# VH-VL binders against DNA-3-methyladenine glycosylase 1 (mag1), part 9

Target 1, 206 residues: DNA-3-methyladenine glycosylase 1 (mag1), of Schizosaccharomyces pombe (q92383)
Amino acid sequence: TKAEIHLSGLDENWKRLVKLVGNYRPNRSMEKKEPYEELIRAVASQQLHSKAANAIFNRFKSISNNGQFPTPEEIRDMDFEIMRACGFSARKIDSLKSIAEATISGLIPTKEEAERLSNEELIERLTQIKGIGRWTVEMLLIFSLNRDDVMPADDLSIRNGYRYLHRLPKIPTKMYVLKHSEICAPFRTAAAWYLWKTSKLADYTK

## First folded at step 25 (VH-VL)

Design V03 (from U03 with light chain D94E)
Fold by OpenDDE, fold request of step 26:
Structure V03 (fold): chain C 206 residues (1-206), chain A 123 residues (1-123), chain B 111 residues (1-111)
Amino acid sequence: as target 1 above (206 residues)
Amino acid sequence: QVQLVQSGAEVKKPGASVKVSCKASGYTFTSYDINWVRQATGQGLEWMGWMNPDSGETGYAQKFQGRVTMTRNTSISTAYMELSSLRSEDTAVYYCARGEYDFWSGYYGMDVWGQGTTVTVSS
Amino acid sequence: QSVLTQPPSVSAAPGQKVTISCSGSSSNIGNEYVSWYQQLPGTAPKLLIYDNNQRPSGIPDRFSGSKSGTSATLGITGLQTGDEADYYCGTWDESYSAGWVFGGGTKLTVL
């Protein structure tokens, strides 16, 4: 892919990483989802194993009897105990309520509208919502809107990726990641994918 | 070389508990999940649950919830599976298996297996 | 009883091609990656295919995997006597009780 070619050409470290990890295969086919649904998924995924988060998310999806994802209005009016029974923390439940209200008010755009907004616009707009940080929006950008130039610099796995890539004695800061990942543009999402994969490499050490 | 080495065979009475160990080597222990799968004689594979050695998070099959506990000791790269309230139907070979997970693609799969531990429940 | 359905047995002569089917639903095979495992008699399972159609190192190219809709297929060409084993498909199930699920297994006999 163009991303692989670009990254492999940056320097010897990236060339090695791309070779070790192999083909760029970040995504699987998924149904189109509205931004508020993906944000809820991202919130569920905060500080949890992906499968643990998915279990919670799937239970939440199953609350509706009609097989549809709960509407923003349904989420707004949903009992705390129901959400808690799905496995959400009190903090995350507050975030879900905020997401619902923000969707109803139009702050969270529709899928169609979101596709017309830049990464920066969406980050600025959506981080106003309680419980929605930059990382959460970046997950939306990557997994729902298929943006190619996103670097989740706050992510611990990404930072550890750079620790590996540059053979650093300590985990680097967010700012370090942001600075050194600029050359990965316009394929920073692919770069992030490779960085995430570093923990799976045979010579990786924690 | 990636390797999972399990503890030896166990013989238990009904109502007792068994704890099987799985020692990992050849890779970063905390970077992969550990799954537990059992197989009764002449039967198919049955998934029991997963454990992430880094966070300690677990997910158990509904059938075993309340009876199974999956833990780890990261200092010795060892995972444990404890099954309580044993019954004759729990007689099986128990396997640990390394679980690869991908947050980005949603991929999940078991790629390396232990040699298995025979657990016999008999009065 | 198994969430994924496999034929209980298949057989063929050496050199021939065999296929093993694995049928599921939208909550598992339909939305998840499928793996295949080979279990030789008296041994632990071995990963044969992952990510629907990828072969781990050491697995010959005469083994192949495919997925379509809610079904997966394992193909074995140039059948050898050493291929006689049980084969299991597996995938993640995103149902209410999320977890890994196996097929019932298929016994392959080389005639």
Scores: ipSAE 0.846, ipTM 0.929, lowest interface PAE 0.7, mean pLDDT 95
Fold by OpenDDE, look of step 25:
Structure V03 (fold): chain C 206 residues (1-206), chain A 123 residues (1-123), chain B 111 residues (1-111)
Amino acid sequence: as target 1 above (206 residues)
Amino acid sequence: QVQLVQSGAEVKKPGASVKVSCKASGYTFTSYDINWVRQATGQGLEWMGWMNPDSGETGYAQKFQGRVTMTRNTSISTAYMELSSLRSEDTAVYYCARGEYDFWSGYYGMDVWGQGTTVTVSS
Amino acid sequence: QSVLTQPPSVSAAPGQKVTISCSGSSSNIGNEYVSWYQQLPGTAPKLLIYDNNQRPSGIPDRFSGSKSGTSATLGITGLQTGDEADYYCGTWDESYSAGWVFGGGTKLTVL
């Protein structure tokens, strides 16, 4: 792929990493999911094992008996105890409520609107919402909007990826990642994918 | 070489508890889950639960909730599975297995297995 | 009793092809990657297929996997006596009680 070719051509470190990990296999979804749904998924995934988060998310999805994801209005009006029963923390419930309100007000755009906004515009717009940081928006960009040039620099796995890539004695800072990942443009999402994969490599050490 | 080495056979009385260990080597212990699967003689495989060695998070099959505890000691790359209130029906070979999760694809699966630990529950 | 359904047994002569089916639902096979495990007599299970159709290193290309809808299939060509074993499909189940699920297992006999 173009991404693999680009990354492999950056330097010997990237060339090695791409070779070790193998072919880039992005998970692109053709399903039409509204941004607020993906943000809720991302919030559910915060500080949790992915499968644990998915369980909570799936329970949440199943609350509605009409086979549809809960609407923003339904979430706004949903009982705290019901959300707790799904497994959400109080903090995350507040975030979900905020997401619902923001969607109703139009702050969180529709999928169609989101597709017309830049990464930076979406980050600036959505991080105004309680409980939504840059990382959460970046997850939306990658997994819902299929953006190719996103680097979650604050992600611990990504930072450890650069530790591995550059053979650093300690985990680098977010700023380090941002600086050194600029050359990965316009394929920073692919770069992030490879960086995440580093923890699975045989010679990886903490 | 990636390996999971389990503790030896156990013989227990009904009502007792058993704790099986699983030592990992050849890979970064905290980068993969540990799953526990059991198999009664002549029967199929039965999944018990998963444990993430990095965070200590666990997920148990409903059948074993309240009776199983999965833990780890990261300093020695060892996972533990404790099953309490043992019954004759718990007689089985217990396996630990490395669980791989792909954050991007959502893939989950077990790729490396321990040799198994025979647990016999009898009066 | 198993969430995933397999035939209890299959048999064929050496050199022939066999297929083992695994039937599930939308909450598991329909939305998740399927793995296959081989268990030789008296041994621990071994990963045979992952990601529906991928072979781990060391697994010969005689083994193949496929998935369609809520069903998966394991294919074995050029059957050998050493292939006599139990085979299990497995996948994640995203039902209310999420977790890994196995098929009931299929005993393959080489005639």
Scores: ipSAE 0.733, ipTM 0.905, lowest interface PAE 0.8, mean pLDDT 94
Fold by ESMFold2, fold request of step 26:
Structure V03 (fold): chain C 206 residues (1-206), chain A 123 residues (1-123), chain B 111 residues (1-111)
Amino acid sequence: as target 1 above (206 residues)
Amino acid sequence: QVQLVQSGAEVKKPGASVKVSCKASGYTFTSYDINWVRQATGQGLEWMGWMNPDSGETGYAQKFQGRVTMTRNTSISTAYMELSSLRSEDTAVYYCARGEYDFWSGYYGMDVWGQGTTVTVSS
Amino acid sequence: QSVLTQPPSVSAAPGQKVTISCSGSSSNIGNEYVSWYQQLPGTAPKLLIYDNNQRPSGIPDRFSGSKSGTSATLGITGLQTGDEADYYCGTWDESYSAGWVFGGGTKLTVL
């Protein structure tokens, strides 16, 4: 891809990382889904490993019997214990309720509307919602809106990815990640993917 | 060198249960998921569920919910699938297959398959 | 019926080309990576194509895969009698009843 060629050409560290990880093949499951669906998936993933979060999200998807993801109105009116049974914490349930209300009010746009908004506009607008931080909006940008140039610089796995990439003695700050990822533009989403994948490499845990 | 080796053929009566084993070798057992897929004679492939060997977490196909249990013993790198309340239509070859999921990449195809275990349900 | 639709059979002469279609929906082929499996008589399925169009090492380059919209295609050129097998497409399906789905399989006969 263009992204793989760009990243491989940056320096020897990136060349090695792209070769070790292999072809860029991002998760596309949410590309045609509405923003509130991805925000809920991202909330499920907060402070959890991928597989545990995925199990919670899959149980949530199956609550509706009509073959569709629960609507914002259904989530607004959903019993706490039903959401608890999926595996959501009380804090995350509050976030889901906030996402539902914000979708009904139009603060969370439809996918069609979101496609016309910039990354910065979406981050500014959506981080005002209780339980939705910058990272959660960045997941929306990456996985639902397919934005190519997003770097979730405060993500622990991505920060550890730079520790691996640059052979640093300790986990770097988000500011380090922001600075050193500038050269990855306009493909910072692909860069983030490769950095995140470092935890799967045999020599990662040094 | 990566291999999945399954237990031998089973003959069961209706209403019984069967437990099929799948021993992994040549890779880190807890780093990949195990899927179970079955195939009746002359029929297609039917996915039954996945199991994460590290956590023990599972996801079952709706058709098998309540009848299937997928487990593992990490100390011997072995996955298990148990199907209860057997019926004649459960007669099939049962496969384990290695899979993978993560948040940033989604689902990967099943790259390594066991040799299959024939389960025959007859009176 | 299977969630993914394949023709039940295809045939062609040795040395010729054949394609096998796999039709699905946005919840599977549309948004997920397609894999193809070859099942020789009496054997377990073997991964033939992954990530829509990638070949595992050891698979000859006369096998190819592609995807467009909600449809996927397996291409086989230079047909050999050893290619007689059942071929399955498979993907994750991200619908409310999430799970792996397969096509019904396509029997390839080399006449």
Scores: ipSAE 0.810, ipTM 0.902, lowest interface PAE 0.6, mean pLDDT 92
Fold by ESMFold2, look of step 25:
Structure V03 (fold): chain C 206 residues (1-206), chain A 123 residues (1-123), chain B 111 residues (1-111)
Amino acid sequence: as target 1 above (206 residues)
Amino acid sequence: QVQLVQSGAEVKKPGASVKVSCKASGYTFTSYDINWVRQATGQGLEWMGWMNPDSGETGYAQKFQGRVTMTRNTSISTAYMELSSLRSEDTAVYYCARGEYDFWSGYYGMDVWGQGTTVTVSS
Amino acid sequence: QSVLTQPPSVSAAPGQKVTISCSGSSSNIGNEYVSWYQQLPGTAPKLLIYDNNQRPSGIPDRFSGSKSGTSATLGITGLQTGDEADYYCGTWDESYSAGWVFGGGTKLTVL
């Protein structure tokens, strides 16, 4: 509600967008999950539509016993063909193995440890992992760690969101997004959510 | 007007299959998931699975894995649910319901329901 | 058996107030949005409350929802005879067989 009030008060473009999209209602399913779980969910979603990525992730969740998410040790020891059967590409399987190893070694923190680290510290630390870029860490910040002021400025859907919001002739750059989202602070995560939702609007067009 | 209209009642014998249709109108069919939910007489609601009309991807409740198939024909905005190897306990009203999932929002409630299709399985 | 627990029935006179509880777990109500559905006799379920406490257009403010921890509550005030129905809570559940789960339903009788 604070985020909706803040964003609606910025200008007429934001007021209209918040009205059209409706209530801010972020995905909370990962709030209590360990960082490696969200990193795997984000890897599943790399360059893939939400629904297809979710199918892959759900198949992966169902591999291990009794509905428990696979442990880092189970993922380390998991056969390549089992992960391929879920729908992961070979590149993404390498990333999952790297996430498992990094979790076992302590490079990927526990949830409790991560809550004490800044966004910048987590981005710098975790982007060292094979297949883990800034966007993937930003997903961790948003969905597992509930950071309120994160703008994934290079996300294609978010850049197209600004194209819609500001009626631009072409998709804007990452720098345009960074600059124009400053007014959304301290609720840039909610702003990102609204920008992502623009592709669902009836008058959305490229 | 957003609407889901289902096929008519079916009477089947044990071991047969049934295929229920659900025609969507008043919205872009491929933009939302279709869920299937059943309800035996005097019983509660039981979710059977979802189907994404755009891709054809499905997710079935474990109870129905291997017996249910959910499909669609996008040219006529119609979803289908086929249940095989019917038993008397499959006697129920079968509903289609519109739903949605996305990465940023998670799961949405079912906002539009079909009128229901009664399937009776008896010998 | 239903994953979400609701009382089997409630009753009250016209004009009175009732509440209907829905108890779940951390794998469903604890981390997911709760919906409530009204099923009038002989009809399909209808969305009554979504996103824990929001009313769709056309649902009067006599209907309210709330969520606390792993439990949700539907409130109905100013009861009318037309409110006589079955009421279901529903949410996504992410345990072993991830999917939608519903409460067993609550029959509201208006006497």
Scores: ipSAE 0.778, ipTM 0.887, lowest interface PAE 0.8, mean pLDDT 92

Design V03 (from U03 with light chain D94E)
Fold by ESMFold2, fold request of step 26:
Structure V03 (fold): chain C 206 residues (1-206), chain A 123 residues (1-123), chain B 111 residues (1-111)
Amino acid sequence: as target 1 above (206 residues)
Amino acid sequence: QVQLVQSGAEVKKPGASVKVSCKASGYTFTSYDINWVRQATGQGLEWMGWMNPDSGETGYAQKFQGRVTMTRNTSISTAYMELSSLRSEDTAVYYCARGEYDFWSGYYGMDVWGQGTTVTVSS
Amino acid sequence: QSVLTQPPSVSAAPGQKVTISCSGSSSNIGNEYVSWYQQLPGTAPKLLIYDNNQRPSGIPDRFSGSKSGTSATLGITGLQTGDEADYYCGTWDESYSAGWVFGGGTKLTVL
């Protein structure tokens, strides 16, 4: 791919990382889903391991037996205990309810509408929603909207990815990540994916 | 060498339960998911669910909700699948298979399979 | 539930080429990575192709995979009698009853 060629050509550290991780193969499961669905998936993942978050999200998907993800109206009206049984914390349940209300009001766009909005416009608009931070909107940009140049610089796994990549003694700051990922443009989403995958490498934990 | 070794064949009567074991070796058991897949004689593959050996969390195919339980014992690197209220239609070979999932990459194919356990449900 | 469609059988002579199709939907093949499994008679399935077109170590390059839209194809060139097996495509399906789905299988007969 263009992204793999670009990243491999940056320096020896990136060349090695792309070789070790292998082909860029991002999660595309949410590509055709509405923005509120990805925001809910991202909320499930806040401060949880991937597998635990996935279990919660899959249980939530299974609530409806009509062959569809729960609608914003269904989520708005959903019993707290049903969402608690999926594994959501009370704070995350408040976020789901806020996402539902914001979708009904049009603050959270449809996928078609979102495709016409810039990354910065979406971040500025959607971070006003309680429980929805920049990271959560960046997940929407990456996984639902397929934006190619997004770097979630405050993500702990991505910051640790740079610790691995540059063999740093401590986890670097958000600002370090922002600065050093500039050379990855216009493929910062692929760069983020590779950085996130460092935790899977055999020699990780330096 | 990465291996999954399953328990031996079982013959059960309708209404009974069966518990199949799957022992992992050659890799870190808690680093990968275990899937359970069955295959009736002359039929295709049917996914039953996954289990995360680290946390014990599961995701079951809807067809098996309420009848299947997937567990593990991490100290002996062994996964288990228990199917209750057996019917003749449950006669099949049951496989465990190693899988993987992460948030950024999604789902990976099943790269290592057990040898299979034949379960026969007969009066 | 989600269903992947494969032809029930294909056949060809030793040395020839066959392709096996796998048809699905946007919730599976369209948005997910396709795997192919070979099941020799009396044995467990074996991973043959992963991530649409990648071969595990030890699988010769006469086995190939591809994906276009909601369809995937397994290609086998230089057919050998040892290739007689059932072949299954498989992928995650993100629809209502989320889970792994497989094709019905294709029996390959080498004349």
Scores: ipSAE 0.822, ipTM 0.905, lowest interface PAE 0.6, mean pLDDT 92
Fold by OpenDDE, fold request of step 26:
Structure V03 (fold): chain C 206 residues (1-206), chain A 123 residues (1-123), chain B 111 residues (1-111)
Amino acid sequence: as target 1 above (206 residues)
Amino acid sequence: QVQLVQSGAEVKKPGASVKVSCKASGYTFTSYDINWVRQATGQGLEWMGWMNPDSGETGYAQKFQGRVTMTRNTSISTAYMELSSLRSEDTAVYYCARGEYDFWSGYYGMDVWGQGTTVTVSS
Amino acid sequence: QSVLTQPPSVSAAPGQKVTISCSGSSSNIGNEYVSWYQQLPGTAPKLLIYDNNQRPSGIPDRFSGSKSGTSATLGITGLQTGDEADYYCGTWDESYSAGWVFGGGTKLTVL
């Protein structure tokens, strides 16, 4: 792929990493979801195992008996206990409420609108919402909007990825990741994928 | 070489508890899940649950909820599965298996298995 | 009573091709990656296929996997006597009680 070619051409470290991990296979879903739904998924995924997060998310999706994802209005008016029973923390429940309100007010755009906005525009716009940081928006960009040039630099797995890539004695800072990942553009999403995969490599050490 | 080495055979009375250990080597222990699967004699494989060694998070099959506890000691790369209130039907070979998970694709699967631990429950 | 359904047994002569089916639903095989495991008599299961159709290192290309809809299939060509074993399909189930699920297993006999 273009991404593999680009990354492999950056330097010997990237070339080696791409070779070790193999073909770029993100297997991202192309299913159309509204941004507020994906943001809720991202919130559910914060600091949790993916399967644990998915379980919570799926329970939340199943709250409605009509087979539809809860509407922003339904989420706004949903009882705390119901949300808590799905497995959300109190903090995350606050975030969900904020997401609902922001969607109702139009701050969170529709899928169609979001597709017309740049990564930076969406980040600037959506991080105004309580409980939504840059990482959460980046998850939306990657998994819902299929953006190719996203580096979730604050992600611990990504930072550890650079620790591995550059053979650093300590985990680098977010700023380090941001600086050194600039050369990965316009395929920073693929770069992030490879960096995440480093923890699975045989010679990886924590 | 990636290996999972389990503790030895156990014989227990009904109502007792059993704790099986699984020592991992040849890879970064915290980068993969540990799954537990059992198999009664002449029967199929039955999934019990997963445990993430990094966070300590767990997910148990509904059948074992409230009766199974999966833990780990990261300093010695060892996972544990404790099953309480043992019954005769709990007699089986218990396996630990390394679980690979992919945050991006949602992939999940077991790729390396321990040798198994025979647990016999009899009065 | 397994969530995934397999034929209890299949048989063929050496050199022939066999297929083992695995039937599930939209909450598992329909939306998840399928794995296949080989269990030789008296041994622990061994990963045979992952990601629906990928072979781990050391697994010969005689073994193949495929998935369509809510069903998966394991194919074995050039059947050998050493292939006599139990085969299990498995995948993640995203139902309310999320977790891994196995098929009931298929006993392969080499005639």
Scores: ipSAE 0.856, ipTM 0.931, lowest interface PAE 0.6, mean pLDDT 95

